# VHH binders against Putative NADH dehydrogenase/NAD(P)H nitroreductase: the designs that were tried, part 5

Target 1, 191 residues: Putative NADH dehydrogenase/NAD(P)H nitroreductase, of Methanothermobacter thermautotrophicus (o26223)
Amino acid sequence: MKLLWTSQHIKVTVHIDGKVSKMDVLEAIKTRRSIRKYQDREVPEELIDKILDAAMCGPSAVDERPWHFIVVRNREMLEKIPEVHPYGAMVKDAPVAIIVCCDSSLEKIPGFWVQDCSIASQNILLAAHSLGLGAVWTGVYPLEDRVEGIRRLFSIPEHVIPFSVIPLGYPAENPGTRDLFDPDRIHLEKW
Short names: E, the ipSAE of ESMFold2; O, the ipSAE of OpenDDE; V2, 0.75 times the mean of E and O plus 0.25 times the DockQ between their complexes.

## First folded at step 11 (VHH; framework vhh_vobarilizumab_d1)

Design l1 (from j2 with G50S; at its last look DockQ between E and O 0.01; V2 from the best seeds 0.00; counts 0 for: pae E 20.2 > 2, placed apart)
Fold by OpenDDE, look of step 11:
Structure l1 (fold): chain B 191 residues (1-191), chain A 122 residues (1-122)
Amino acid sequence: as target 1 above (191 residues)
Amino acid sequence: EVQLVESGGGLVQPGGSLRLSCAASGFTFSYYAMAWYRQAPGKGRELVASIYSGGRTYYADSVKGRFTISRDNAKNTLYLQMNSLRPEDTAVYYCARFTWTDKSGEDTFDYWGQGTLVTVSS
């Protein structure tokens, strides 16, 4: 009995310019690119809510769900992020950024929060892309200078760890697609 | 071998205080969430308090503001400070080690101590 895993194609319906676009999950994954240039256009709150909903749908170790999110729209704050994050220059040009954080007190078992927050961050990127937005993952953790810089800037408590800064906006660039498949990275049964 | 050994139980008057201890061995204590349960005579076992490895605590409504769960990872010891004790707090108190969160979102436990009796009576 071949268990036909009915891949429930989660079709994400995105309203772009009044048109409902459905993007397949594999299409979203394969066509996603880091976007670092944005239009001078605000992102509706509804889209941010959908993105955050997606961010919280990922698995976490023992269902600990340690993530918190800071949504930043304030122009002054967006402009200050590059001062403490040298690879976050594009954040100042984005209409909004999401800072993904871990509340370490929520860990049921230690050490898995990095994976949990990574999954949340990736879901943000995929959701943004599926909704017609561009985003980029700028790493904060584990670099201490960035962690402390973001902590101070946003008055983040000591037990909460800033993990990533993700600027978002309507894309003002098209990097195109690339094939990243590498069969040399696949090992059958053993290394 | 995993072992949990409770101590500190005894007879106390209403309004009194008691501190329970659970000595853990046979595993990396700091890696596990821990909990206190209790079982009163003729009743089922109920969660009293839990503490995650990260330090987050949870309490049953019946003990909030009166009981404090804490841990000393250096000593491999779990504590339950019980203040303002009431007759209804009379029970055998058990220390438990966290296993996983089940599909319903409930925390499960795999190892238990032998328990320590707490009697609150005038």
Scores: ipSAE 0.347, ipTM 0.727, lowest interface PAE 1.1, mean pLDDT 91
Fold by ESMFold2, look of step 11:
Order: sequence, then C-alpha cells, then structure tokens
Structure l1 (fold): chain B 191 residues (1-191), chain A 122 residues (1-122)
Amino acid sequence: as target 1 above (191 residues)
Amino acid sequence: EVQLVESGGGLVQPGGSLRLSCAASGFTFSYYAMAWYRQAPGKGRELVASIYSGGRTYYADSVKGRFTISRDNAKNTLYLQMNSLRPEDTAVYYCARFTWTDKSGEDTFDYWGQGTLVTVSS
C-alpha cells in the first residue's frame, strides 16, 4: 500500500455556490449511471459552463481539440430531436441538451476526431454527475440518418459533424450501482 | 460495519441556532448521497434535507432559508446548520445514507443513525 496521500486516491475539485467540493474521481466513474428521466427543474447556466470547461480538458490527437458544443434549451427544438433520432425520445423531457460536434477544419490527424469527441462526451457525463445532474449519451455519428437529421435541425454546416446528443437535468430516477468488473476481459502480455 | 453517529442536539430557545453533525464510518462516505430526517413526538418521519455526492442539495419547504445541509468528505461528516429555530422544529434528527436501489420513502435510505434530540422551547 502506498504511503503518499496522492497515491491512495485521486480527487477532482469542484466549485459549487462559491464553495469548494471534493469528489474522488474513481467514485465519479463508478457511480455515474445513464439517466433518462429528469425533474421539472431548470439547470443553471453556470453548471453548464462548468461541464463544458471539463469537456474541453480532455486529451486530443496531437492537441487538435476539434470539438464544438451546441447548448439547446429551446423547448420546441428539444421536442424535434426524436423526429431524427429514434433513440433520443428522452431528450424532449430534458431541460437542456448538449450537442458535441467536430469541426473538421481543426482536424490534424484524419479520423481521430471520433476519439477526441468521445473523450469530451464522457467528460460531460462525469462532470454533470459530479454536479448532482444526470445525463445520457445518445449516439449520432456514425449513423448517417442521425447525422444529417441533427445537422438540418440545428443548421450545422457541412464541415461540422454532429457526434452525440447529451440530454441532462436533475435526475428523477436512481438506477443503483452495478458490478461490471470482468477478469476474463484482461489479458496479460498477450491475448 | 456501516455506522452513522449524530451529535449536536440540545435545548434551544426559539430563534436560536444549532449545528448537527453526523460521523460516518464503515463505507466510502464521498460515494453516497446523505440526508437528515426528523421525527416529532407522535408524528412520522419527514425528510428535512439531502445532499448528493456532487453537492446538490434539496430542502423540505418547511426549512428552506433556515437550514443548510453540508458535508466534509475529508472528515466523513455530514452537517445540518439550523438557524431561526421554531417550536415546530422540535424532533429527533436522524442522519441517513441514500440507497442506490429503486425504492421509495424511508426505504430510499438503507442505513440510519440513532438520532439526536433537538428541543426548541422557552
């Protein structure tokens, strides 16, 4: 067992209401669940700002940082998303959604933007969870119909690729924890 | 063994203040949402306030603006700052740990402390 305080756990410090809060990063990862039911409550803009700050902290291929984010609060727009995204029905019930996009003009290594935007999307989920919110990642890319549907709906230019739609809000469900560790998926030295 | 130990209760005049503490042990405190419940003599338990692991708080309407729930994850301690106390705040106050299962009411909390008595009277 390690003797150094920093090697026993990793904490992510979060500022809420002008106060500093701590959350163990392993706690955040292990306790985050996809949340598809939300309370009828607005999400403050300052929380969205903190979530997007976290999204942009992710690593990217050769530091290309190809991501852009669309914050959607308009009720009519949220209600139209399921028309082009069949597994996005819960988005109409969310107070806000974040659309993660790639600006291909920022791409430095072809095709790695998918990994970059996946990292940003996961950081959104973890940051939302750490702030007491629930979220779920709904896939857009690589499904052509969803990509074009979201692009049309939000007037996204051709060089920008919508990657994911992430509805979020104060949770109205508690799915509980899961034990997902599977030693059979671990291969030492070779397959 | 999960343990929750409340302290800080006592006799206070109307308009006064108290700070309750709940010392937690036997689990990773920072992973769990926590709550304060109270039970007045002859009444059922009622939720007072809750705080999720990320710091989100909820308050019963009867205590909004007067009570503040907080936590110190480094000390494994939950707090309730009670200001502007009223005689109707007289109750035994319980610290509770949120269960992650789809249960309702008091069953939403899987471990409870033994309680600390708060009496507000002249």
Scores: ipSAE 0.000, ipTM 0.096, lowest interface PAE 20.2, mean pLDDT 84
ESMFold2 (binder alone), look of step 11: mean pLDDT 80; pTM 0.804

Design l2 (from k1 with D107T; at its last look DockQ between E and O 0.01; V2 from the best seeds 0.00; counts 0 for: pae E 15.4 > 2, placed apart)
Fold by OpenDDE, look of step 11:
Structure l2 (fold): chain B 191 residues (1-191), chain A 122 residues (1-122)
Amino acid sequence: as target 1 above (191 residues)
Amino acid sequence: EVQLVESGGGLVQPGGSLRLSCAASGFTFSYYAMAWYRQAPGKGRELVADIYSGGRTYYADSVKGRFTISRDNAKNTLYLQMNSLRPEDTAVYYCARFTWTDKSGETTFDYWGQGTLVTVSS
């Protein structure tokens, strides 16, 4: 028996004053959108700390926790990221970006770091949204040119792999919500 | 049919309290963000407070600390607890169902109640 889900439109409110009321996890997931336009407003360090805390709360294979985070606020560096990341144009307009990396030396089992860093990246997006910020996941890995570009730009060691660049800021756009539920993608007991 | 019916309005003295209710029917109430608006005589309609399906709330600056929006999903009812009422709070109060915010940033409402009058006067 397929669960009957009704398509619901959900209000997305951008809170400008930084006091974000509590958002439940399902609401955060359902209402999150990629934000590529940002206000000319700095993001408090406290919010970044909360986001990074959330980023580190995800599970990892055999508890490897291979992730590292580079917090970038330097204007010159932010402006250089688009030069090596073709789809990172919005980074130059963000007050801050987080680069999620994997330290391969921390891996106990090879290959699971992609999942681990994905979870961390998604948690960053959800946490940012819940805190009244906008963010977007710009993929670096597995594209070699992007990986090496970011590596050189930030002097990242060879054993550390840049995975994603996530610009953050107070939203200057409101793209609305999407209904992405597809019951045809759900299979009961067998395909 | 979707219906929103406000109640609880009336005459109250400054400093008094009033609780408004909005009975919702004809849709899955728990899935929708809801809002209270008000319209004072000779003024435009303004947002008072809203509440998400997950319980997140917003308040206009003019009512922060005095008003509380809440919902009972089991009863399909939206509430507005109004404390420390002021003459400037005099208005018709409306319950509204949100739909979505579009790409332009505009919030859409598809249903409104008939409104309930709140008069704050000595």
Scores: ipSAE 0.000, ipTM 0.233, lowest interface PAE 13.3, mean pLDDT 87
Fold by ESMFold2, look of step 11:
Structure l2 (fold): chain B 191 residues (1-191), chain A 122 residues (1-122)
Amino acid sequence: as target 1 above (191 residues)
Amino acid sequence: EVQLVESGGGLVQPGGSLRLSCAASGFTFSYYAMAWYRQAPGKGRELVADIYSGGRTYYADSVKGRFTISRDNAKNTLYLQMNSLRPEDTAVYYCARFTWTDKSGETTFDYWGQGTLVTVSS
C-alpha cells in the first residue's frame, strides 16, 4: 500500500517497495503519534533493520552505548507479553515488537543508561514513523514487577534491564496531528 | 510482595483533624507516584489527592485547602493530613501506587492497600 496525503492531514508518505523515506526530520517529530492499532500485515525485516540502525545512532553517556534489542515476531510470545506487562495490551495485536534493554556491564557512568535507552527508544519511534509504520513506547522500567516479568519471559540475564517494549506495524488508526507548543515552558537566561 | 498498609483512621467530630499514614514495602518507593483514594458507602472510589515522585501534588476540588498529601521517601511512607473534616468525608481511604500507563492517557493502579475507615460524625 502506497500512501500520499496533503500536509494538513498527512500521516506518513512511504513507498513500500524498499525505497527510503524522505520525510523532513522536523515533520517526523511533529507528526509522530502513538499508534496502538495495526493492520494485519507483515513488517519486512529490512524495515526493522533500518529502525534498529537508527536506534543505535543516538548519543550515549561517554559513548557507552549500553543498549540491546530483542525483536519479537513469534505470535505466542507476543500474546504472553500482556500477561506480565499490562501497559502492553496492544502488543498481542502487533506483527512485531522491539524490546529495548540496557546491558549494565556496558555502563561507564552509573545511571545514565536510562537516558541512553530513552534516546534509542525515541529514535525507534521516529524511524518507524518515517518508514510508514506506527509504534508506541510502552514503559517497563522502572516498574520492578514489569522488569522482572519481561526478564523471565525472554530469559534476559540479571545484568540486563528491559527498559521498554515497542510494538509496531502498519497503522490502522489515524489520531491526527497535535500542536503542543507551550511558551510558558520556555525560560530565558533563568527560571 | 508489594504491600501498602494504611493507618490513622478513626471516629472524629466535624471540624476535626486526622493524619493518615501508608507504609509501603516491596518496591522502590521514591520512584513511584502515589495517591489517596476514598470510597463512601454505596459509591465508587474517587481520587482524593496524588503526589508524583518529583513532588507535584494534585487535589480533588472537594478537599482543596483542607487536605495535604506528602511523602517521606526515607521512611517509605505516604501521608494525608486531613483538616476541617466534614461528614461528607466519611469513607474508607485507600493508599494506591500509580502504575505508569501509556494507554490513551488513562492511569491504572496495580496495588492498593486494604483501606482505613474515617468516620466524621457528630
Scores: ipSAE 0.005, ipTM 0.126, lowest interface PAE 15.4, mean pLDDT 84
ESMFold2 (binder alone), look of step 11: mean pLDDT 81; pTM 0.806

## First folded at step 12 (VHH; framework vhh_vobarilizumab_d1)

Design m1 (from j1 with G50D S58Y Y111H; at its last look DockQ between E and O 0.01; V2 from the best seeds 0.00; counts 0 for: pae E 16.9 > 2, placed apart)
Fold by OpenDDE, look of step 12:
Structure m1 (fold): chain B 191 residues (1-191), chain A 122 residues (1-122)
Amino acid sequence: as target 1 above (191 residues)
Amino acid sequence: EVQLVESGGGLVQPGGSLRLSCAASGFTFSYYAMAWYRQAPGKGRELVADIYSGGRTYYADSVKGRFTISRDNAKNTLYLQMNSLRPEDTAVYYCARFTWTDKSGEDYFDHWGQGTLVTVSS
């Protein structure tokens, strides 16, 4: 599947019924939904690469880029994730999942890695949606049982902290649109 | 319901100019790439130009440098400025909303309007 990327212009495409639609970043943000049902269809490696590229394009504190990513396609492993992640039931139904991790050894300053990994995770979601895939952010950190469960399951070193599990696939649901704009949350110049 | 309504067509002499408009309704216009197609008598429908939601444009080789596609999101309107018109530009022009791109990279559009006739003749 060749995504038309031109070097000079950002074109966002989303797959609809195996096809790719075009959207801009605002559309991607506005229309993104958590997707927990997936088609019985494999996700091309090239799309995962693009998603991971996007994941690494986010800002990080002092440019420390502490993130690592585990790409999981093995069915057995995907099926085991819900055993250690109670809210990760949908992972077993996904053709692939990305586990976002922090390598604490890469931190230049302490405490910003959560923000960094959050940005990476959100970029994964947005990129996935932009590419016609559905995804959902399942939180691992800071829940100790989930952290350790994922750690053990994937033999993650102690200095590396699993942060999120993001299943991905072609969507088999359409949650529809939401209007979440709330003018009461906007303050001009002062509270 | 998605609606597209083209206007601005007419008779023009070679070398003349026209500006086509497409009024869009029933969807969030600013989110979608849009396109102009045309169909000449006895020929198939062909892509003339498209514009992304982000503003990137594409033009068929036959109209490049002469036609300009643009959009006003505040007015939910797509435009096609046609300059230096030629007899071969004679066709019914259609506005369309982007739907999807296939694996080959071909773009597909839908929700065409009724079209507007452009006739270039001396």
Scores: ipSAE 0.000, ipTM 0.252, lowest interface PAE 13.0, mean pLDDT 88
Fold by ESMFold2, look of step 12:
Structure m1 (fold): chain B 191 residues (1-191), chain A 122 residues (1-122)
Amino acid sequence: as target 1 above (191 residues)
Amino acid sequence: EVQLVESGGGLVQPGGSLRLSCAASGFTFSYYAMAWYRQAPGKGRELVADIYSGGRTYYADSVKGRFTISRDNAKNTLYLQMNSLRPEDTAVYYCARFTWTDKSGEDYFDHWGQGTLVTVSS
C-alpha cells in the first residue's frame, strides 16, 4: 500500500487482540543500562510496589526467599548514603532508593543468599526499566566497610545483611545500548 | 563439510622431535575441544592429549612432560609438539573433534583425520 495522491490515510497493522504490546523480556534485558542521572520528578508509590512485587518473583535456594527491602525516600537519609558508600554519589540525586537485604534467619542453605539477593536485585533493575525508570545496582556486600556503614545508617539488625543499594528515578541520560555477546565465552559440552 | 588434515609425521631417531599439525575447516574451530589420538600396530586407539575450547589441556601419563598440545584459533590449526621421542611413540596419529559425552561419561568424536605416521627407530 501507498497513500493516495490526494489522501492522508495511513495504513497500520494492529495486533490481533488490539492491545499494545508490553516490552519483550529479551528487549528489556538487552536494553537496560545503569542510569546514574535522574529527573527532578517523583516516582509514584504504585511503581515501587510493582518493582518490589517483581523482585520477590525471583527463584531462591530451596525457596528460602531470604530478602527484605528498605525503601528510602527521605532526602536527608539519601544524602547520607554516599558518606558510607564510596561510588554511591548518584544516590543523593535519586528520588528513591531500594536497599536489598538478607535476613540470615531465613537461610535454609548456607551461603546461597548471595545468589538469592542478586536475583532480586536484577529483577528490580529490569522491572524499573520496563516501567520507564532508570536504576543502577551499587554494591554493598561483600565490602565490609559498606556493609557496616549501611547497617548503622538504617539501624539494620546484626542478623540482617545489606546486600545492595539501588537508586532509581526517571532517567536524565541515555547511554545507549551495548552489544556484549562474546562467542568465545561459549563452550560446547565441555569447558 | 568438516575436514581434518594431519601433517608432520615422519621417521625420526630416538630422542628426536616432531611437530604435528591438523588443519581444520568447515566448522567454527574455536568452539570445539580437540584431541590427538594414536594407534600403534596391533593396538587400539588411545588418547594422547586433548585441549578444550577454554584452553585446558590433558595428557596421557605416557607423554606428560614430552608432548605439548596447542591450538591457533586464528589459523584453525591444532598442534602436537613431540619431544624426546621413543620407539614406543611409533604410531599413526589422528586429529579428532569432540562432539559429546554420554551419560556414562564416555567421550565421542564425530570427525577424524586420515592420520599421519610417526616412526621412531634407529
Scores: ipSAE 0.000, ipTM 0.139, lowest interface PAE 16.9, mean pLDDT 85
ESMFold2 (binder alone), look of step 12: mean pLDDT 82; pTM 0.821

Design m2 (from j1 with S58E Y111H; at its last look DockQ between E and O 0.12; V2 from the best seeds 0.00; counts 0 for: pae E 16.3 > 2, placed apart)
Fold by ESMFold2, look of step 12:
Structure m2 (fold): chain B 191 residues (1-191), chain A 122 residues (1-122)
Amino acid sequence: as target 1 above (191 residues)
Amino acid sequence: EVQLVESGGGLVQPGGSLRLSCAASGFTFSYYAMAWYRQAPGKGRELVAGIYSGGRTEYADSVKGRFTISRDNAKNTLYLQMNSLRPEDTAVYYCARFTWTDKSGEDYFDHWGQGTLVTVSS
C-alpha cells in the first residue's frame, strides 16, 4: 500500500501489511541496552510475531532448533514471576514477557541447547531494540529454584527447560551507549 | 502524550541556509527512526530525509548533498540543516516519527508535527 497524498495537508489513512526495521545491524548490537522500565502501553501482537521470527533465525547446533517460546501477557502471571525469580521484579511492570525454553526431545547434540537458546534470547533483545522496544534478559537456567519455579508457574512439562524470561515493552528509560571494546581480550594465533 | 514541535522556518533567499529543529516529548526519542517530510502548495507530502535511531541517514535525491538531517538524543531534538536553498524547496516541513515499513518498502509514521513554513524567494 502507498502513502496517499492530499492537498489539504491532512493525515491520510494507509493500509498496513508488514514491518521492516530501519536500524543497521552493527548499530543495533552497539546501542542495545537492558531496559527495566516500561511505558504503560500495549505491545502489538504483530511486533511480538516479528521478534519471535527473528529469535528463530539464529543458528543452532546441527540445526536442532530446540527452542520454544511462551508469550505472557496475563497480569496475574506476570506478577507471580518475581515470587520465583528474585531479580525479575521488573517483569510485573512489563506489558509482555517471553519465556525462552528448550524442548530436550529436540536435542541432537547433548548440552548445546544452552548455546542455542542463548542465541535465540539475544536475537529477541536485538529485534525488540530494532522495533523501538526495550527488553532485558533475566536468567532462569541453570538456577534450579528458578527453573522449577517457572516450570510450575507456567505448567511447563518435565522434558522442557525454561531458560530465560525476557520482559519487554516501550522503554521508559535511556541508559545511553557504552564502549566496551577491550583489545586485551583478543589473542592472535594462540592464547 | 507524544508531541513533535517544529521550529526554524522562515523566509530566505535562494542560495541561503536555514536550520529546522523538532522538539520531541512523550516518548523515548533515541529508540525511534525520525524523518522530515515537506509539502509544497498544490502538491503531496514527500520524504526529505530520514535518520535511524543510531544516526544512519537517508535522503531524497532532490536534497542530497544540500540538506543534512541529524539528531541530538540527549536533547530529544531532530534537526534539518538546509543549505543552497532553491525556490522549489518552498514548503511546509514536517517532523515525523517512524512506525514501520511495509513489504513494498513504503514507510509509515504515526505522529506528525504541525509543520514549519519555509519560503525561498528573492
Scores: ipSAE 0.000, ipTM 0.138, lowest interface PAE 16.3, mean pLDDT 85
Fold by OpenDDE, look of step 12:
Structure m2 (fold): chain B 191 residues (1-191), chain A 122 residues (1-122)
Amino acid sequence: as target 1 above (191 residues)
Amino acid sequence: EVQLVESGGGLVQPGGSLRLSCAASGFTFSYYAMAWYRQAPGKGRELVAGIYSGGRTEYADSVKGRFTISRDNAKNTLYLQMNSLRPEDTAVYYCARFTWTDKSGEDYFDHWGQGTLVTVSS
């Protein structure tokens, strides 16, 4: 196994007995970046399972859990997504993508599914990052042309609404860290 | 810019002790897991010790009971206390910032210091 010492990542085999990421939640949130370049490397199914588990652990309004997930690995389908999603060009280069959808029939109360699916999508991004993968949130809803495009492409029923497309892969870029803290956006007690 | 600067290396007799320091800058130190690596002459780089952002520690078998990794988040500094030093501990020691762990349990690091030389000799 040629340790491809790529200059940016020194592979240190730490026999860490523990299967647990050394990244805590604040670290994951602070260091997460949108990744749009991926290695020619398959993502193990076990990692996808963990990511989907995390996606389903977020809160939802009245615990309605309206989300569904389409896992796409087929190369032909991945290559077609950019045709209906103009800002999804990187999807064709990813080994896998997750499409987050809402089943409207599962709503217990109306109108909260966007928040629920957003939480699920963000958990996918954070989980992926903590597991050594890169991902990016490409918005589908509420743009009608994208919603319908993804719907047709994947034969999604009318009562199910595609919300986001999230390509995933081992990162082939390192955009670095950034500080997004803005104290001017914080108001104490009143505006 | 992210910077890691090691210090504290030197010549020590077998059975002696050294304390290495790594000064970190350019990032929120307290959020990151950190590690010490070493590279002996003619050998590959190997993990010596790691410390989680939450403070959990891990050690290579060869240094367990002798070395202690610690951190001072207020000072943005990583430490390696080395006791009962042996000739085989002779190496350049590097500080590294953790990035992620993959499914196989392999750790990835995105930044390294220039290293500090530790020589254990009678």
Scores: ipSAE 0.000, ipTM 0.224, lowest interface PAE 14.0, mean pLDDT 89
ESMFold2 (binder alone), look of step 12: mean pLDDT 84; pTM 0.831

## First folded at step 13 (VHH; framework vhh_vobarilizumab_d1)

Design n1 (from j2 with Y31W; at its last read DockQ between E and O 0.79; V2 from the best seeds 0.00; counts 0 for: pae E 11.1 > 2)
Fold by ESMFold2, look of step 13:
Structure n1 (fold): chain B 191 residues (1-191), chain A 122 residues (1-122)
Amino acid sequence: as target 1 above (191 residues)
Amino acid sequence: EVQLVESGGGLVQPGGSLRLSCAASGFTFSWYAMAWYRQAPGKGRELVAGIYSGGRTYYADSVKGRFTISRDNAKNTLYLQMNSLRPEDTAVYYCARFTWTDKSGEDTFDYWGQGTLVTVSS
């Protein structure tokens, strides 16, 4: 299954890349920006494997791990995504996109899959950033028309829910770091 | 009060079939993964089959192809269809409610039924 394919790629990657990313985790979190412009440059399969490995390291409700990932490199398919996902226009310009899905048959506790897939999606963004890539999370769930459109386009079965589409590539823009800390959002002991 | 009540056990000849039921009450049944465990005389309790709240099933190797776990969320009932029974299937069968998966990957269960005895005579 997909895990056996991923394990084969991870095994090769571990042999040639035994080091951890240089970027501090707090720096990665604070400096990651949504990147919507990409260089005309292929993203190696090795980097996608590292990103998906990171995605699967996230916690999940009662360790249910409901996530599945579709890696899309086909130009024609990437160009069709905006037809069913209007705020995903930048996907046509990306060398690759990852579709994060929930396999609802893997739920151990109903309804927490949204949190689970959100964690996996954020890990994709952080891992991509740490590897020198840019990415952006484009929302699919809970917008019914987007969910159905992506499901039809990629032949996703009814028990599997497309959650997000994440185009990625080497960045062709640098929006800069922002200071978003807002102490008024912090409540001590009570609201 | 959480209650799990098993039924359907009995004496059966090798090659026979039984259908076990577990009536659940006192909680929202559809929210929980459920499992069947069994304990043979003088032995430890072992997993037989489980079913996730989302419907995916899993089985011990010793029962694959012979047993089928299912659930009816409208009736708050867990089932175990047991076919091609063997003398080594003789045990008390327990219905269990999933609570948490520990850090070693072991599922844990917080409520258990009283058990129903299945005897497969030689």
Scores: ipSAE 0.007, ipTM 0.429, lowest interface PAE 8.9, mean pLDDT 87
Fold by OpenDDE, fold request of step 34:
Structure n1 (fold): chain B 191 residues (1-191), chain A 122 residues (1-122)
Amino acid sequence: as target 1 above (191 residues)
Amino acid sequence: EVQLVESGGGLVQPGGSLRLSCAASGFTFSWYAMAWYRQAPGKGRELVAGIYSGGRTYYADSVKGRFTISRDNAKNTLYLQMNSLRPEDTAVYYCARFTWTDKSGEDTFDYWGQGTLVTVSS
């Protein structure tokens, strides 16, 4: 029995003018897009705080909460990130970036920190979107060159693993929405 | 079968030192956070120290600065270095294996050893 999900066309109001959107969680999830172009506009600290609060609200394995966050606003540092992250070109154009890291010492049990940091990263994206900002997840881990590049650039200790770099800003693009639902990826009871 | 066997307990004078060991077997030791608990006569069991698989340590306030928890994964052994011992540290000390963190944020443990007695007395 294939679960027929009716795709509700959610009217996505993209606020390019930086207005805070009041959207429910499903709307945020469904309408979120990677944003790589940003306005020449500063992001208030209050919004970053809200985003970071959201980042820390996700579950983690055995509640280990291994995440740390580096908030980067320094223009010189933002401009250097693409030097160690070849696919992070948009970071230099963002007014702020959040680097999500794992403190491996905080793992109560091993191997779940990637999931934990992924949840935190996704919450950053969703929170940003819900607040009228655009963001994109640029992967750092598990690519060694990027991990070490970011580590050196920000003097991150060895036991702390940079996981993602997420530039944020008021959107200067509207990529639209996509329907990514695929019922063929759903298996009932067994594969 | 999961086994935890404590050793190193004994009689010591106030201000003295002891090192406890817990030999673990029957499971992948390195995958688990571990802890030391103690139970004094007539008192309940209390957390002394914990160590994550990742190496983070935490201590009861009463032992901070005096006790050090550590582990040797290659030897499947948990340690508790106890310095500046006090009479109030007298207890049976237990090694415990981490299970999960409950909804209240408290770490839970299983597979307790038989314990080793530490007596601090002049």
Scores: ipSAE 0.486, ipTM 0.792, lowest interface PAE 0.8, mean pLDDT 92
ESMFold2 (binder alone), look of step 13: mean pLDDT 81; pTM 0.814
OpenDDE, look of step 13: ipSAE 0.379; ipTM 0.749
ESMFold2, fold request of step 34: ipSAE 0.000, 0.005, 0.007; ipTM 0.124, 0.108, 0.226
ESMFold2 (binder alone), fold request of step 34: mean pLDDT 84, 84, 83; pTM 0.830, 0.833, 0.830
OpenDDE, fold request of step 34: ipSAE 0.383, 0.470; ipTM 0.745, 0.786
ESMFold2, last read: ipSAE 0.007, 0.006, 0.007; ipTM 0.292, 0.268, 0.223
ESMFold2 (binder alone), last read: mean pLDDT 83, 83, 83; pTM 0.829, 0.831, 0.831
OpenDDE, last read: ipSAE 0.475, 0.468, 0.404; ipTM 0.789, 0.786, 0.750

